# VH-VL binders against Adapter SH3BGRL (SH3BGRL), part 6

Target 1, 113 residues: Adapter SH3BGRL (SH3BGRL), of Homo sapiens (Human) (o75368)
Amino acid sequence: VIRVYIASSSGSTAIKKKQQDVLGFLEANKIGFEEKDIAANEENRKWMRENVPENSRPATGYPLPPQIFNESQYRGDYDAFFEARENNAVYAFLGLTAPPGSKEAEVQAKQQA

## First folded at step 14 (VH-VL; from n01 with light chain S35H)

Design p02
Fold by OpenDDE, look of step 16:
Structure p02 (fold): chain C 113 residues (1-113), chain A 119 residues (1-119), chain B 111 residues (1-111)
Amino acid sequence: as target 1 above (113 residues)
Amino acid sequence: EVQLVESGAEVKKPGSSVKVSCKASGGPFSNYAIHWVRQAPGQGPEWMGGIMPILGITKYAPKFQGRVTITADDFAGTVYMELSSLRSEDTAMYYCAKDSSGWYEFDYWGKGTTVTVSS
Amino acid sequence: QSVLTQPPSVSAAPGQKVTISCSGSSSNIGDDYVHWYQQLPGTAPKLLIYDNNRRPSGIPDRFSGSKSGTSATLGITGLQTGDEANYYCGTWDRSLSAYEVFGGGTKLTVL
């Protein structure tokens, strides 16, 4: 299951939009996911801090939501998600197999031909 | 280097309220927290609470819950701490501290605001 | 009286090594990172060690930190007169209602 760490109480329009983009994509594509609220739950916040790889953390400050995991495996932040989406590689980004008939599957098939 | 500029010294009567400000240099808040830590004369630091504005997270120490209010003005880059129902034991130096890690690591401190509560 | 227990004072001659202990419980030091602060007379505290054993930029390597179980230790080698200060440990306590706690402080005197 995809886990998306979000801040439900964020006052940042940018963060709210990024969160919605990720969640909206998952919903639209019927990809199962679980929301982990780091604002309402300290254990979620602690887990995110400990499990976002050091190389993926900002130089200073707390990693900003959304942060995306496949189970316990870190997949990336919004920028990584956005890049994957632009390259039709979101399923690969999520660590999932692209479904048959998807644009991503078509691209993969063409590359193998 | 980040600078935290706190408001001036306060002298208050018992039962009144005090509101101290902490302005962070550099403009709007980023992904860091501002905490309030006080220190009574001859004693160690005491954590009061903290706020991470960008995430909308605010935490209070149990001891001050219901008596302290921490707020942030994102545009002004300023955090406020209001303590009500003041008593003599609230006399202390009140520091704001920046947490750049997001987990209560206070890597920058203000110079402190002296609050004196006396009848 | 403080949640974290520190010796009230330690002393040593210049060039010597000193250690400052910080004792807690499973609900604080046992579960969370310990940070150390140096407070020179008449100044605000300064972050000295974070995340048990990491040094902020500008802190010399003669300062070190460690944690084991429910206790933490600050080490200072090559003691200098300028090290004379109060030192505080701090960590997050998760018991009942979670909050940041500090030790009672240790006064370091350089003889």
Scores: ipSAE 0.753, ipTM 0.914, lowest interface PAE 0.6, mean pLDDT 94
Fold by ESMFold2, fold request of step 15:
Structure p02 (fold): chain C 113 residues (1-113), chain A 119 residues (1-119), chain B 111 residues (1-111)
Amino acid sequence: as target 1 above (113 residues)
Amino acid sequence: EVQLVESGAEVKKPGSSVKVSCKASGGPFSNYAIHWVRQAPGQGPEWMGGIMPILGITKYAPKFQGRVTITADDFAGTVYMELSSLRSEDTAMYYCAKDSSGWYEFDYWGKGTTVTVSS
Amino acid sequence: QSVLTQPPSVSAAPGQKVTISCSGSSSNIGDDYVHWYQQLPGTAPKLLIYDNNRRPSGIPDRFSGSKSGTSATLGITGLQTGDEANYYCGTWDRSLSAYEVFGGGTKLTVL
């Protein structure tokens, strides 16, 4: 299951929009996921800090939500999600199989031929 | 590097409130937390609470819950701590401290400000 | 009275080694990171060791940290008179209310 770490209480419009963009995409495409709210539960915040890879952390400060995992495997932040969506590679980015008949599945089929 | 400056020393009566400010350099808050830690004479530090302004997260130590309020003014780059119903045992040095990791790593401390509660 | 227990004082001669202990429980040191702070006379605390054993930039390697079970240790080698200070451990306690706690402090005297 896809897990998205978010802060429900964020006052930053940029963070709010990024979180909504990720969650809205998953909902619209009926991709199952869990929200892990770091504002509501400090253990979620601790876990996110411990599990975002060192080479994926900002130069200064803590990593900002949203942060995307498949189970415990780190998939990326908003920028990585955005790039995957622009390239019709969101299912691959999430570690999932693209549904038959989807745009992503058609692109993969053409590239294998 | 972000620097922190607390407001000036305060002398207060029992039962009143105090509001201490902590000005952070460098404009609007970023991905760090600000904490309030006090130290009574001859004692170790005591964490009172903290705020992650960009995430809107605030947490208080159980001892101070109901008496302390921590807020941020993003445009002023300032965090405030208000402690109500003051008692003589609240006499202490009050520090604001920066936490860049987001998990209680106080990597920079202001010089502190004294609050004295005297009848 | 503090959740974390430190010896009230330690002393050693210049050039010697000391250790400063911090004793806690499974709800804090046992499950979370320990940080150490140095407080020189008349100054605010300064981060000395973070995440059990890591040094911030500018802290010499004669300062070290370790953790075993529910106890943490700050080690200082090559003692200098400038090391005379109070030393505090801090960690997060995950008990019912979950909050940050500090030790009562250890006064280091170099004699």
Scores: ipSAE 0.693, ipTM 0.872, lowest interface PAE 1.2, mean pLDDT 90
Fold by ESMFold2, look of step 16:
Structure p02 (fold): chain C 113 residues (1-113), chain A 119 residues (1-119), chain B 111 residues (1-111)
Amino acid sequence: as target 1 above (113 residues)
Amino acid sequence: EVQLVESGAEVKKPGSSVKVSCKASGGPFSNYAIHWVRQAPGQGPEWMGGIMPILGITKYAPKFQGRVTITADDFAGTVYMELSSLRSEDTAMYYCAKDSSGWYEFDYWGKGTTVTVSS
Amino acid sequence: QSVLTQPPSVSAAPGQKVTISCSGSSSNIGDDYVHWYQQLPGTAPKLLIYDNNRRPSGIPDRFSGSKSGTSATLGITGLQTGDEANYYCGTWDRSLSAYEVFGGGTKLTVL
């Protein structure tokens, strides 16, 4: 199960859009996921802090949502998701197999030919 | 280069409220939290609450829930703490503290400001 | 007074070594990182040790931290008169409403 850590209370339009972009993509592609709201649940905020790797944290400050996990395995932040989507590699980024007929599967098929 | 400056010392009557400001240098808030911690004379620190301004997340210690309000003015780079229904036990030094990790790591403290509650 | 228990005072001569304990429970020290703060007379607290055992830049390696189970320890070697201060542990407590707690403090006297 894909888990996306978000902050529902953010006043930043950039953060809100990034969160919506990730969640919207998962929904549109029928990828099962759980939202983990760090604003509503301090245990979610504690867990995210403990499980985002130190080398994936910003040089200053705390890591910003969205933060993306497959079960307990860290997959990346919005920038990593965006790059994976632009390269048709989101399923690989999530640690999932791209379904037949997806853009990612088509790109893989073209690379094999 | 973030410095924290609390507003000036205040003397208040029991039953009133106080609003203390904390100005962060270096412009609008970034991805750090600001906390309010008080310290009565001869006692240890006591966490009152904190805010993550860019995320709009605010948390209060149970002892102060209902009496404390923490807000931020992002453009001014200022956090406010308002404590209501003051009583003599609220006489203390009040600090704002920066938390860069977002999880109760107070890596920079203001110099503090005194609030005295006296009839 | 506090959820975290520290000895009220410790003392030692310059050049000596001391440890300061911080005793808590499975709902705080047992579950979360412990931080230590130094408060010199008449000043605000200063972060001394974070995440159990890490030092901020500018903190000499004479200061160390560790934790085991529900207890944490601050170690100070090569004591100097300038180390005379109050020392506080802090950690997050999961119980009831989940909030940050501090120890009552330990006064270090360097004689």
Scores: ipSAE 0.650, ipTM 0.864, lowest interface PAE 1.4, mean pLDDT 90
Fold by OpenDDE, look of step 14:
Structure p02 (fold): chain C 113 residues (1-113), chain A 119 residues (1-119), chain B 111 residues (1-111)
Amino acid sequence: as target 1 above (113 residues)
Amino acid sequence: EVQLVESGAEVKKPGSSVKVSCKASGGPFSNYAIHWVRQAPGQGPEWMGGIMPILGITKYAPKFQGRVTITADDFAGTVYMELSSLRSEDTAMYYCAKDSSGWYEFDYWGKGTTVTVSS
Amino acid sequence: QSVLTQPPSVSAAPGQKVTISCSGSSSNIGDDYVHWYQQLPGTAPKLLIYDNNRRPSGIPDRFSGSKSGTSATLGITGLQTGDEANYYCGTWDRSLSAYEVFGGGTKLTVL
């Protein structure tokens, strides 16, 4: 299951938008996901801190939501998601198999041929 | 590097309130937290609470819940700690501390604000 | 009384090694990261060790941290006169209501 770590109480318009973009995409594409609120649950915040890889953390400060995981595997932050989306590679980004007949699946098939 | 500048020393009467400020030199708050830790004379540090402004998260120690209020002014880059119903036991050095980890790792400290509560 | 227990004082001669213990429980040190702070006389605390055994930039390798079970240890080798200070351990406690807790502190005297 895809896990998206978010801050429900964030006053940052930028963060709220980024969170909504990720969640909205998952919903629209009927990709199952679980929200992990780091604002409402300290354990979620702790887990996120521990499981965002050090090489993926910002140079200063703590990682900002949204942070995306496939189960316990870190997939990336919003920028990584955004890039994947722009390249029609979101399923690959998420560590999921692209649905048959999808544009992403077709591109992958061509690359493997 | 973020420097923390705290407001000046305070002398208060019992029952009154004190509001201490902590200004971060780096401008608007980014992805770090500001915590308040006090230290009574001859005692160890005591965590009071913290705020993560960009995430809208504020936490208080149970001991101070209902008596302490931590707020942030993003424009001023300043965090405030207000402690009400002051008692003599509240006499202490009050530090603000930066937490860049997001999990109570205080990597930078202000110089502290002395608050004296006396009749 | 602090949630975390430290020896009130330790002492050693310059060049020697000292260790400062920090004892807690399963609700704090047992399942969370321990940080150590150095407080020189008349100054604010300074982060010395974080996440049990990591050193911030600028902290010499003479300082080390370790954790085992419900206890943590700060090690200082090549003791210098400038190391004379109070040292505090800190960690997150989950019991009842979660909050950050500190030890009572250890006064290090360089003989």
Scores: ipSAE 0.860, ipTM 0.937, lowest interface PAE 0.5, mean pLDDT 95
Fold by ESMFold2, look of step 21:
Structure p02 (fold): chain C 113 residues (1-113), chain A 119 residues (1-119), chain B 111 residues (1-111)
Amino acid sequence: as target 1 above (113 residues)
Amino acid sequence: EVQLVESGAEVKKPGSSVKVSCKASGGPFSNYAIHWVRQAPGQGPEWMGGIMPILGITKYAPKFQGRVTITADDFAGTVYMELSSLRSEDTAMYYCAKDSSGWYEFDYWGKGTTVTVSS
Amino acid sequence: QSVLTQPPSVSAAPGQKVTISCSGSSSNIGDDYVHWYQQLPGTAPKLLIYDNNRRPSGIPDRFSGSKSGTSATLGITGLQTGDEANYYCGTWDRSLSAYEVFGGGTKLTVL
């Protein structure tokens, strides 16, 4: 299951938009996911802190939501998600198999030939 | 490096309130947390609460819940702590501290400001 | 009463080694990182060790930290007169609705 860490209380318009973009994409594509709110549950915030890899953390400060996992496996932040979507590689980014007939599945089939 | 400057020392009567400010040098703060920690004479530090302004997250220690309010003015780069219903045991040094990791790692402390509660 | 227990004082001669213990529980030290702070007389606390055993820039390697089970230890070697200070451990405690706790402190005397 895809897990998206978010902060429901963020006053940042940019963070709110990024969170909505990720969640909206997952809903529109019928990809199963769980929201993990770090504002409502400090255990979620602790888990996110412990599981974003050190080499994926900013040089100063803490990593900002949204942060995307497949189960416990870190997949990336908003920028990584956006790049994957631009390249028709979102299912690979999420560690999932692209649906048959999708543009991403067509690219996969061509690369395996 | 961010510097933290608390407002000046205060002398207050029991039952009143105090509001202490903490200014961060270099302008608005972003993805780090600011905490308030107090230290009574001869005692260890005591965490009062903290705020993550960009995430809109504020937490308070249970002992101070209902008496303490922590707020931020992001444009002024200032965090405020207001403690109400003061009593003599609130006499202490009050520090603001920076937490860059977002998880209770106080990597920079202000000089602190004294709040004295007496009649 | 402090949730984290430290000895009230320790002492040793210059050049020697001391350790300062911090005893907690499975709800704090057992499940989270421990940080150590040095407070020189008349000054604010200063981060000395973070995440159990890491040193911030500018802290010499004669300061070390370790953690085992529900206890943490600060080690100081090559003691200098300038190390006379109070030392505090700090960690997050799950059992009290996820809030930060500190030890009562240990006064180090170098003589």
Scores: ipSAE 0.643, ipTM 0.856, lowest interface PAE 1.4, mean pLDDT 89

